# Designs tried in a protein design chat: VH-VL binders against p78833. Part 20

Target 1, 198 residues: p78833
Amino acid sequence: MSFPASTHVYIAKIIGKKGEGDKILDLLSKVNEHVLKSEPFTKTYYFARDAKNPDYIFGLELYDSKEVLENSHKTSNPFLAFANYLTSTHAPLAEPLQLLNFKVVDGHLDKDNLGPDAKDYVLYTEYTGDSATLKQQLTVNPKADTSLIIHSLDDPSLYAVVTRYSKSGIEPGPAEISGATSVSQQVIYSGVGFLNRP

## First folded at step 4 (VH-VL)

Design d26 (framework fv_ciduvectamig_arm2)
Fold by ESMFold2-Fast, scan of step 4:
Structure d26 (fold): chain C 198 residues (1-198), chain A 124 residues (1-124), chain B 110 residues (1-110)
Amino acid sequence: as target 1 above (198 residues)
Amino acid sequence: QVQLQQSGPRLVRPSQTLSLTCAISGDSVSSNSAAWSWIRQSPSRGLEWLGRTYYRSKWYNDYAVSVKSRITVNPDTSRNQFTLQLNSVTPEDTALYYCARELDYGEYYGMDVWGQGTLVTVSS
Amino acid sequence: QSALTQPASVSGSPGQSITISCTGTSSDVGGYNYVSWYQQHPDKAPKVLLYEVSNRPSGVSSRFSGSKSGNTASLTISGLQAEDQADYHCSSYTSSSTYVFGGGTKLTVL
């Protein structure tokens, strides 16, 4: 699998207040229906719960270009309904919405898409350090269903890795990179969306 | 049956490049369900995995940190084989070298098929 | 040094059981079910004995079994036979998309 050079990766961290995870995912499910039907240049649209807190939602989105994100996705009616809920007077978020911009360095997406109600292991790890070292040391994992190495568009010292495993009992810790610091988030529950457009 | 047959020089001088070939029968080097590895064995280091090449829509390589700056593992689809190139060898690279298949589709066998091994001595 | 820790040697008598441990970290043995065990007789290439912790390839005796708890995988050989005398190597996949091996264990059947 190859990616256009213009591919834009969006990492979303949605930190809901207690009990808000279900409503947030329901709204994202409606966005996903629209993405599948009407946004053919979106390659990945995947949202799932944090392993430790069901109200914390992790998102991975791949668009063929920044223009697809800005002009097609962000202007859709279901996206606007979702965004309006997050900023409503109800105040469903415990922390401000985090949206991080990346480009693809290397990797592949799922061969077989996320099954309904599947419980799987997703690990998202951020690495901060020397860019040349991180680019050389981070490797694509042939045993992962999805294995992506991404580089921040906003911070050249920041790389991230997303891996997904569909088999039970696969819960690796992050790779250690000498001279870099790392922070990981485990996403164990299958959520809404797709990792590779069907 | 899948078989791996190794060939290459058994004596290499320090500072030169060690080159070995592994010929594959019964499977394709570009199989989407396999990866092709080199492993070496010495009394001082035991078994040491060196690197792999594999095809998943494009060719990939992974290398052990200890050899990453000196190693290349390359496929050759026309001859259905893959090679090890290890640059700037020292006597510490003296070892029995094996090629092996990793079966990575459905079940993860690790190294399910091994070549016969090639003893490579690095000396003047 | 080897990345995974195995005892250098183990011994047993015919008919007995022995266990060989293989200890790593959460980024290899503890994080993946991709632990393999290899049997190696003198002057022979290693042969895969177990894969995915506990699965046996066709033709491998049920006397060989595997398990894993935390960062430690174990190979158990029951009903020891003279032909089991060999070196046993554990291996694990890693979060860096590599394999690492243990130092190997020499099994003596006395």
Scores: ipSAE 0.225, ipTM 0.735, lowest interface PAE 5.8, mean pLDDT 88

Design d3 (framework fv_ciduvectamig_arm2)
Fold by ESMFold2-Fast, scan of step 4:
Structure d3 (fold): chain C 198 residues (1-198), chain A 122 residues (1-122), chain B 110 residues (1-110)
Amino acid sequence: as target 1 above (198 residues)
Amino acid sequence: QVQLQQSGPRLVRPSQTLSLTCAISGDSVSSNSAAWSWIRQSPSRGLEWLGRTYYRSKWYNDYAVSVKSRITVNPDTSRNQFTLQLNSVTPEDTALYYCARDYTGEWGMDVWGQGTLVTVSS
Amino acid sequence: QSALTQPASVSGSPGQSITISCTGTSSDVGGYNYVSWYQQHPDKAPKVLLYEVSNRPSGVSSRFSGSKSGNTASLTISGLQAEDQADYHCSSYTSSSTYVFGGGTKLTVL
């Protein structure tokens, strides 16, 4: 499976106040249902909890083009309800919403969509360093079900990797890249969405 | 396919608790694609949304400001139903009460119960 | 009073078109495209007629259409028929994750 050259990737970091994770996921559940039914050019729409903080919602979104995001996704009714909740006077977020914009460098998605009872961890790792070095040394993992290498459109020194493994008991840590710093986040599938559109 | 059947007392005295039940068939009260709401209708106020219960990893509730201090909407997974409890009722709570499904995929309130007329009078 | 403003009544003749307005604020109708319209015949529960401003459920006639401009949503019924005589209610999602309704509009087909 190849990705269109116009593909845009978003990493969402939604850090809710204590107890807000469930409400945020409920609103995203409505967005996800709309995406599945009405947004055929959205390849990935996956939101789940951080392994250490259940009110921290991690998102991975793949759109065939920026037009899909701007004209279809962001104008959808469930998305507007979600966005308006986050900016409401209730102030549900502990930290400002982070949306990181990336392009796909290389990789593949899960062949099977994750079910609501899936409990496998997704590992998200950010790498900061020399762009040429990172582009050369980051490789698709042949043992992962999902293995994506993405490059920031806003910061050329920033790359990220998303991996998922279906084999129980095999959770390799992030690759070590000489001359780069890395930060990893484990995400559990206690959320909504799909890694690969069915 | 999905049906909601309401039951409960039709006469409640002022200061007592109004209690209604909504039985669900064709869907699960713990469905992660639905929320379960109570709505009432009176000639003077029209339709009023009162509150909802829903399951997303755990149960939680939302309530309209006008009733928040007096209302509880509670699920019962073993009987596949949910209830409305409204405390300290007054004649102003006299209304036709509906339960309804708020479906995340396509609709707001896509399935409604038959309605229960509750009169608050001594 | 209701949170959303609708005219109390509207009338028309068979074959004509009528429009019912529903006005709110930027925290409900203006902030979201999550406006629903419900049709209610006497002694019946409301039935969803339109959702998300303009979408029709399966089985709802194309004579019913919806639109929104700013803080006002509108339901238009074309080719009025006797069975359209009913009450029509608008509803909107809010920034507080609640729902609000309009006061309802009684449509009389003369």
Scores: ipSAE 0.006, ipTM 0.452, lowest interface PAE 15.9, mean pLDDT 84

Design d4 (framework fv_ciduvectamig_arm2)
Fold by ESMFold2-Fast, scan of step 4:
Structure d4 (fold): chain C 198 residues (1-198), chain A 122 residues (1-122), chain B 110 residues (1-110)
Amino acid sequence: as target 1 above (198 residues)
Amino acid sequence: QVQLQQSGPRLVRPSQTLSLTCAISGDSVSSNSAAWSWIRQSPSRGLEWLGRTYYRSKWYNDYAVSVKSRITVNPDTSRNQFTLQLNSVTPEDTALYYCARDLYGEWGMDVWGQGTLVTVSS
Amino acid sequence: QSALTQPASVSGSPGQSITISCTGTSSDVGGYNYVSWYQQHPDKAPKVLLYEVSNRPSGVSSRFSGSKSGNTASLTISGLQAEDQADYHCSSYTSSSTYVFGGGTKLTVL
């Protein structure tokens, strides 16, 4: 199925100080509960640990519109509790929260809402290069359970790809695009949320 | 197996910069599961953690308050090493300096260099 | 000055149990379960004995155990052996994302 043209994608990079990952995910779990019950226009709310650093939380969020993000999600009590913790005098972050704005170019989400599995392989890759070339050469992977191509709203040279594989033994690396630089992050589905709204 | 090898001058004059290098083998300085620390030991202060560098999405540093204004810990990905620079040294900086791997998930220093005795004297 | 308080020395005989304390504040030992213990023999680098209060790295004897109550962490060595004679250092993660160490404890096995 196609996404609404107004779909807003948020990539969150939450880099906690040592030991903060558990507390951050606990607060996000409460936000996720509210999203499931009260935010029907949120299609994806997925937060998980970096494969190498359990205090680095990767977030993928899809909203039907930017207005859903601004007026519904960011104003909820659980979100405010989460945001207040991150900016508190406790100072749980190793660096300022990074929030990146994208739009969907093409792709699909998980067909079924599956629980976290140690066999899950999630890869987030950023590509920087000529916009027309990246748009042409980045393609949806029909073998992935989730395959999203997203384009930065703030930087026309930046595209990103999110893929998820739930099949044991499948760990493909990022697609190599001639003339573009790329940076990849492997994510463990050890976190909270959903890739496709149940 | 991971090994840390230290090098650098062992005698530094007061007011100068103390500079040490820690070469890494068996792991990458840009490993997301590690941080790379400098620790010193002296009779008067015991063990004292000075600072670390680590890569997650970019490079980060954390420094002990006591040295924060004088210290830099820098990675060098091309040589797979990291360095300590400590400015404006005094005789109180005389110590045995260690580099160490701060292994994520174990919350401790699991691999140590052999140590470098640095004397600050005229 | 060391940030964490340890006794300067402790002694025991082979086969006995001894305990070394490490006292900090709510911003280090009391606030986090990230207390590590290191063993140091003369002219050697420290070796990690315990991390996260009570976890033992592979290869460390089960005779070494750790606990924490409030702002005080403790290392217990049971079945004391001659080779346990060494300096023991505690460390803790802090609210400032740093590490602090105790003053060290010299264990003498009589």
Scores: ipSAE 0.000, ipTM 0.452, lowest interface PAE 16.5, mean pLDDT 84

Design d5 (framework fv_ciduvectamig_arm2)
Fold by ESMFold2-Fast, scan of step 4:
Structure d5 (fold): chain C 198 residues (1-198), chain A 122 residues (1-122), chain B 110 residues (1-110)
Amino acid sequence: as target 1 above (198 residues)
Amino acid sequence: QVQLQQSGPRLVRPSQTLSLTCAISGDSVSSNSAAWSWIRQSPSRGLEWLGRTYYRSKWYNDYAVSVKSRITVNPDTSRNQFTLQLNSVTPEDTALYYCARDLTGEYGMDVWGQGTLVTVSS
Amino acid sequence: QSALTQPASVSGSPGQSITISCTGTSSDVGGYNYVSWYQQHPDKAPKVLLYEVSNRPSGVSSRFSGSKSGNTASLTISGLQAEDQADYHCSSYTSSSTYVFGGGTKLTVL
């Protein structure tokens, strides 16, 4: 799989107050419908619950360019409804919204987005360390259905890896990189959207 | 074609609960692509949106701040209808009440009931 | 006082064009493209004319058009006809997941 050099990756961390996860995902399902029908240059639009906190919504978004994000996606009516709900006087968020900008280093996405195991999960791991070392030592995992390596546009010491395994009995933990600090988050695979545009 | 038919008492005493029903035909109250609203109209206040109910894996409600403490909008899937209950009414709640369907994902009202004039008076 | 500001009245002659404004804030009209316009004839329920600023439902004449700039949405009626004489209401979705309405504009076709 190849990605345009202009590909912009967005990692969203949306931590709702108790009970808000359902409402947030409902709004995102409306955005996803618009993305599928009207935003052909959005390659990934995936939102799912944190495995430990159902009100924590993790997002992975891949746009062919930052212009697709800024001029098409962020100006759509469903996105405006979603974004404005998060900043509303209702105050649905437990913590400030985190939106992290990345670029693709290497990897592949799920081919079909079909038949997810109900117990399956996506693993998101952040690595902080020497940029050259991380770029060299983080490698695409050929056993994963998705294995994506991304590098922060805002913090050169930050890399992240997204992996998904659909085969029974294969759920490896995050790779350990000497000299780097890592933190991992598990998210439930079945959510809103798609890892690879159908 | 979707149609909304309203019913309920037209005279309510101050401090009592105003209760109206909106019967739906041509769509389901539990449709995951619709929301069901109550709106009122008076000469002094114009049109006021009061609240809505909708189903998206579970039931949700949204209410206008001005009535939030005394309003309930409830679906009834067995009769394919939804109701407005407005507690502790005052003469200022005298208005023409409409039920309406929110447009699918588009946040506007595409079908309206016929309206019910409710007078709050002793 | 309504949350959105509309002129109380507007008038025109058959064949002319008129425009009705609807002004809100950044938390309603300015924050969303969820502005709707409703036509209401005497003793009738409102009927949707436009939604999402400029979209016309099936059966609504192309003489009705909508636009938005900043915090102000506008309804334009071209080629005025006698049956256009009615009240026109704007509404917008809000940052609190509610709807607000304008005060309404009475259109008189002379």
Scores: ipSAE 0.005, ipTM 0.468, lowest interface PAE 16.0, mean pLDDT 85

Design d6 (framework fv_ciduvectamig_arm2)
Fold by ESMFold2-Fast, scan of step 4:
Structure d6 (fold): chain C 198 residues (1-198), chain A 122 residues (1-122), chain B 110 residues (1-110)
Amino acid sequence: as target 1 above (198 residues)
Amino acid sequence: QVQLQQSGPRLVRPSQTLSLTCAISGDSVSSNSAAWSWIRQSPSRGLEWLGRTYYRSKWYNDYAVSVKSRITVNPDTSRNQFTLQLNSVTPEDTALYYCARDLTGEWAFDIWGQGTLVTVSS
Amino acid sequence: QSALTQPASVSGSPGQSITISCTGTSSDVGGYNYVSWYQQHPDKAPKVLLYEVSNRPSGVSSRFSGSKSGNTASLTISGLQAEDQADYHCSSYTSSSTYVFGGGTKLTVL
């Protein structure tokens, strides 16, 4: 499956203070409702909890272009409510919001809409190292429901992989890559949104 | 309002080290959204990218294969500048040298220094 | 040894359209949508004209457009004007986390 050349990928890392994950995810659920109904150029809008920290909300966002994020998504009322909560005097975040920029290298998205009742998990793996080596050795997994390889626009040495398997029990660890300086993997559960717009 | 100002010797003898400095104003050499490159231009080779340095939780360098054994691009955070050192120069290194900002997120050179003509001759 | 292939020269008349090609490999132009184009007038540093194949920086005329097919990127200048007479350079990011440039194209406006 191919993506438009203008496709922009964002990885959101939203680390709330203890107990804030529920409120943050609730606000994002409202944003997701609006995105699904009113933002047709948003291909992926998926937010879920880190398995080890329920107050750490991971996001995967794919927009057909950077302008979809700036001119449509960021100006919506539900998004503004979410953004205003994060910057309120209540100070719900333990760390500043991270929104990391990526471009698609290769891959495919899940055919099924994840939906608000989804119970599956996603694996997010970051690789740092020699860019040429990582590009050559990271390959799309055709057995995964989602297998997406993305390259950081902020750090040329950084590649990331997003994978999802159906509830078949397939949970591979990170691929062994020669020349990788570091590898880190997160398991992400209990999400809202969609990996592939229905 | 980002500006790059170049300085350094314009005449280098064969076998010596070519050393140039690029001073940055309006941005930080350790900016997470930028990388800092050296590019040269000669009639015979056109534009040729040489290397870059950038900070993303740690410092990184990337270098063109053609110069990799002779080149160092080094940041100086205290002076907000970065340098080019090219060892063992030959007359083929005679060129107009530019420093430039790599526009991270767009992968283009959006700000260029004024250029320094370096002649390698005896 | 330019890594990307451009025609050495191209010419046109005011009001016409011209296209400049930039051909690489699957490890640069074909592998990434990170092609940029630069305009250079005599005795001046290059100026970014297009980035990510087809995006224009603020202040760049809509007469300049870009496209890519396979291993070849193209710059098109419509409504050609005398001030467009300049050298045009393409560049691409590579699978080795480096940049490569084309040999440059001299545009002559009649």
Scores: ipSAE 0.000, ipTM 0.442, lowest interface PAE 19.0, mean pLDDT 84

Design d7 (framework fv_ciduvectamig_arm2)
Fold by ESMFold2-Fast, scan of step 4:
Parts: structure tokens; sequence; C-alpha cells
Structure d7 (fold): chain C 198 residues (1-198), chain A 122 residues (1-122), chain B 110 residues (1-110)
């Protein structure tokens, strides 16, 4: 079945100071344990390192609704411990936290979670351009294990694509869309959480 | 082992709908490991990929830009087959039509039907 | 018009080596290592010879090899045999998640 219309996608960009990536992922591991056990309306909870910067943590989160994010996830004790660490006097972040709100346009998630030990990668690409053109030209990739097209709730000109291939080293690069600019990030698959709730 | 068997009319009049069926044996049309395509061949254009259907939690269809406004590729899980429908045909749609399979994780067509020569003529 | 450019014909004698080129753009051949080659004998469906530029399916002779440089992929057939007389088609996956083909090359042996 397709995603509910109420599905809320949250993209987190957490850029820590040198050496902070391990601490951030440890706290997120505790959040993930709570999500798996106590937050059944969270469909994706996935955090992993940028391929070029091990202190840059990328997050992909799918909730059945914005209310699940606000009233269930953000009020949990493990999440509050994580959030309090990021805003502490220790000042672990190199750049301000980026949290981006999206809705699902189309796509599918991994059938089988390979777990965080897989050494493959996830590709995240942002596209900026004419909304109607991007909606028409961005297509789900049947060769990907995960292929998601998402549209910003805050910026109509912004779309993003998330892809994962189970075979290492043979993923196509990001699609080039005429009249749009794009920025891509490669994320090492080994991380915390799940792409599709087991 | 796995076989693709094509059927359908070989003569279609201009402006009508071209309809072909590809029956699958030894694999499932709803397999999460396969996509099912239609490819045609003409002397003037060579081989031309037209579109595909595939199942990944829901059905998806992708189509070549050149035919997108006229084409439907549709699965039938009860008969384990998929069809091509091409509307408003012209003599330029005269071609040898193949159905084909590509597998998830591979970027080639490993299995082809026998081909159906379709002539668009009055 | 085909999307990928191949020579219309190539010829060689038994025992020789020949090369067939396939030229595209950065959005297909140049952008990915997803080039495949198909052999087609008269009145038969195409059969895959090479995939992902240089990989051979089981049963395909080592006389067939593939390579790629920039936007051009190449199929090389060494030790030409009479049975190699056929049409050869290249294909590539694209940035739009579609497939494109070359115009085909007719190989004549004799």
Amino acid sequence: as target 1 above (198 residues)
Amino acid sequence: QVQLQQSGPRLVRPSQTLSLTCAISGDSVSSNSAAWSWIRQSPSRGLEWLGRTYYRSKWYNDYAVSVKSRITVNPDTSRNQFTLQLNSVTPEDTALYYCARDLTGDWYFDLWGQGTLVTVSS
Amino acid sequence: QSALTQPASVSGSPGQSITISCTGTSSDVGGYNYVSWYQQHPDKAPKVLLYEVSNRPSGVSSRFSGSKSGNTASLTISGLQAEDQADYHCSSYTSSSTYVFGGGTKLTVL
C-alpha cells in the first residue's frame, strides 16, 4: 500500500564539532530503542554519517502525522536527553541544527532492513526549481531498494530524493533535471535506526 | 525455466489502440525482484524502450517521453501477465514489439518474449 | 533517431578482432556504468552479451569484452567466427531511470 496523505517527513542535518559524531549517535541509539518499542506510528527512524564528514549526522524520519512527531516523539525522555545535549553549554554543534519538513510525493522503502552494519550508502539529493516541472520529472527508481520523492512543506521550490541500493558501488548518481539546481549528499548506511519499521 | 509468451492482434488500423499481452511463467508479475518492460524495434528507429510496470508495495509505471501521452503498461496478477496499450496509432508505430524482464540490482534485460510484428495499416 | 550513436556496419575476417563503439552523453553512458550489449541473429530476439560495461553472463565467450571511456562504450570481439555475424545493440540506463538504445551495428564476417 501507498503512504497515508498525513505522512510527515523530517530531515535532520546535525553537524557536530570534531569528535562529536560518536556521542550524537550514542544518544540517538537510545532514542531509537524507545521509538522501536513505544512509538508504533513512526515508520522510518534512520540516522547515519555523511561519507565525507563523520561528525555530520543525517537523519530521515517518517511519521504517520505531524501530531505523532510533536506529541509522541518530541515529548519522550530519550529525545529530550538528546535535544538537551545538543543545546547544552558544551556546545557540541559546529553549525546550527537544520530540521526540514517534507511530505511524500511518491516512492517506496526497503523491504528488508539490512541493519546499521551494512557498509553501503544512501544518496540524498535536494532539487530547487519550478515545482510543477520537478513533480513531473522526478521519478521513482525501480532499481533502488528505497526510492523516495519528497516535497518541502516550507518551500514549494524544494524537492528531495532519497535512494538506497543494496549492491555496493553500483548506485546511479543523482538525476539531472533541466532548469533545476541540485545538491547531493552521500550517507554511509551504517548508522542507527531503520528505513522501514520491522 | 522462466518464459515470456506474447499474444495480441498483428494488424491495427490507424487511430485505433494497439493491445498486446505478455504471459509470464516461472516468475510472478508482482515479484519485488523484477520489472516488466515493452521494447519495440523498427528499421528506422532501431530498438526503443517504451515503458515498464513493477510492484514495490504498490504498482508503478514508467514511460518513455516519446509515447507517454498514448501508452499504458498494466499488470494482471490473476493471470500472471502484463499488457501494452498504445492509443491513437499511426503507420510510424509499425514495429516488432517485445516484452522483457529486468531484475532488481541489474541494469539489463535478461529475458525477452518471442516478439510480435504489429503492422499499422488500413 | 536513436539516443546512442553506433556505426551502422562493421566488417572483419575470421580470426580478426573488431570493435564497435557506442556514444552517448553524461546523462546515460558517461554518467553510469550501466551499459549493456545485445546480440541479435536474424528473426531472433536480442540476447544479452555484456552488462555493466564489461560483465559477461554465464555461457558468453571470453572473446567478447567491453570497456568505457567518458561518453563512449566499446564492444570488442576477438578471434572473429562466422557465427558472430549478427546485429549488435548497445543500451544504457539513464538519469531519468529509463533505458535508451543505440541504432545497432550490422557485423559482416567473410
Scores: ipSAE 0.006, ipTM 0.538, lowest interface PAE 11.8, mean pLDDT 87

Design d8 (framework fv_ciduvectamig_arm2)
Fold by ESMFold2-Fast, scan of step 4:
Structure d8 (fold): chain C 198 residues (1-198), chain A 122 residues (1-122), chain B 110 residues (1-110)
Amino acid sequence: as target 1 above (198 residues)
Amino acid sequence: QVQLQQSGPRLVRPSQTLSLTCAISGDSVSSNSAAWSWIRQSPSRGLEWLGRTYYRSKWYNDYAVSVKSRITVNPDTSRNQFTLQLNSVTPEDTALYYCARDLTGEWGMDVWGQGTLVTVSS
Amino acid sequence: QSALTQPASVSGSPGQSITISCTGTSSDVGGYNYVSWYQQHPDKAPKVLLYEVSNRPSGVSSRFSGSKSGNTASLTISGLQAEDQADYHCSSYTYSSTYVFGGGTKLTVL
């Protein structure tokens, strides 16, 4: 496994009120610059817009441990500015912030670290079903630039898959898993973050 | 081709409100790709950013801490302009005031008005 | 009492290169790649020269380049010309969604 056993994955679902997506991404861009320069134990810090709702910001975050998240990331000035904005009396969110806790089951990040691009096809899919079936049937896609299989720490029946394709014209749908329900979200990179730390 | 044209009084007495207007041509004050800033310049303090207004489905403002209690930056969509109001002025508010288009961390202040020298004196 | 530290003055001869530094903190210059440089000739409004540390607006000479290391951003002007004599101001976006400026640097050519 290329990931430490302590690797902590956050999936962030940040659904802003109409027009808030730009401000949220602006603040996250400042966080990302700090993460890149000062938080070397953060492997992925990736935020992108939902393809159908530009005010819905999807986040994928990979930390070497939960302690990195709590003691380094959450105490930074840019993060505090971001967090304070989301919880301010301005009330920018349309729905409560969702931060979902996962561990890595299998997969890989970009080998060549070509960086995320708006032309990238990125698909996030949640699978709910029998845990043993999902663990057996979900497989890493070696043709994807990033292919991650992650398992919820809070809900044993929930698995998720993140795939990225940088090559134009490659837009596969989610894998069909017998006995499971799935929900997929396509995201469009908006210039914030990285999938594999440079 | 975006142009910013400033107007307003050049002499203000201590304790009064300083009021300046910035008229925009070539862009809309409600453009979702821009913000509209006020900056001032004095020999003792150099350049100081004061605040901005911008439209993203509703109007927002950001203000520098040093002036936050006294400042309002207001858009006027019908006249395609925005204004600075600075309350309770003191001689320390004497400065050359500029309006500028602000692309919010990307391009900085890419278009500036001509400037208005405001003197605060009795 | 400027938030960012710049040298008050710098000088060079035509054809030489000079560098102007701009030093802040981790909550401005060090935390973000949103540093801009402005050129100001006497009795004129400032004009954007560089944005996002190193990007040039269309029409700005490639003689002007920018870089950043830690909490310090730098503007380098190569092949100095008489027309470069001006005041140069750095600016950075901050964690509180505001801007701060440096004290300005007066460039004298020859």
Scores: ipSAE 0.006, ipTM 0.459, lowest interface PAE 15.2, mean pLDDT 85

Design d9 (framework fv_ciduvectamig_arm2)
Fold by ESMFold2-Fast, scan of step 4:
Structure d9 (fold): chain C 198 residues (1-198), chain A 122 residues (1-122), chain B 110 residues (1-110)
Amino acid sequence: as target 1 above (198 residues)
Amino acid sequence: QVQLQQSGPRLVRPSQTLSLTCAISGDSVSSNSAAWSWIRQSPSRGLEWLGRTYYRSKWYNDYAVSVKSRITVNPDTSRNQFTLQLNSVTPEDTALYYCARDLTGEWGMDVWGQGTLVTVSS
Amino acid sequence: QSALTQPASVSGSPGQSITISCTGTSSDVGGYNYVSWYQQHPDKAPKVLLYEVSNRPSGVSSRFSGSKSGNTASLTISGLQAEDQADYHCSSYTSSYTYVFGGGTKLTVL
């Protein structure tokens, strides 16, 4: 595996009210600047809009350990500004923030440290089913620039897959696993962050 | 200009191992933007994709279900080549074998080797 | 047996247009835009003719075009020339990240 065994993955689902996506991404761009300069143990910090709703923001975060998230990332001034905005009396979220915890099963990140681009196509798929079946049948995608298989730390029956393609207009669709249920989210070509730290 | 040159035995006895090599020039077997495949062709089955090897931070190998228990596709970075090993061959493995390049950004095999006709007979 | 269905043969005269179909399932041709077409002349390796349903590699004539509707992809060759006489193979990437091929179509130019 290319990742430390202690690697901790978060999937963030930030569901803003109409018109809030721009402000949320602006705050996240400031968090991202701090992460790049000051958080060397954060491997991935990537946030982009849902293909169907520009106010719904998808996040993928990889930390070398849970302690990096708790002691470095969550205590930073730009993160606190972001968190304070989301919990403010303005109430910018349509639904409570979801932050899902995963470990890496297998996979690879973009070779060239590409951040969100207008040409990006990212697909996030959740699979629910028998853990042994999902572990055996989910495979790394050789055609994707990023292909990451992750397993929930909170729900043993939940696996997820993140794939990224740099080509616009290609929509590979998710792997179909017999005996499992799946739900997919497409991420549009805008956002902040990076998939692979330089 | 990328070229693939194949070599290996053309006759294999039933139950033995079929072994072919594909030498690469103009690209690297460890290129992060390519996968390296074996495909065979027979009158009865047409074209069949058999498997691939590719490098993305570590080596990966993928195989078609029909051959998975008998096949190994291995890279050799020192010689810039990759090989096919197919164990326990039967006369049904008689075919024209090709190696090919599969680019990450393009859904098709863009460069092919010249082909090797392998006959499995006693 | 081939995973994708193609007619065994098709024929046409110089200057005419012909179409070759390639039918799969929702887990290959119907589910994704990863259909490729290969041209193979006798005693030669296959050569990629179209990829991603309709994209032509550099150097491939605009006489070759591709389309897809549901589970069926089609290769159309316009202005048939004698040199087009060859076997044509369709291929698709699958939901299992493998490749499958059609049975091949022999094109005769009479």
Scores: ipSAE 0.447, ipTM 0.778, lowest interface PAE 3.0, mean pLDDT 87

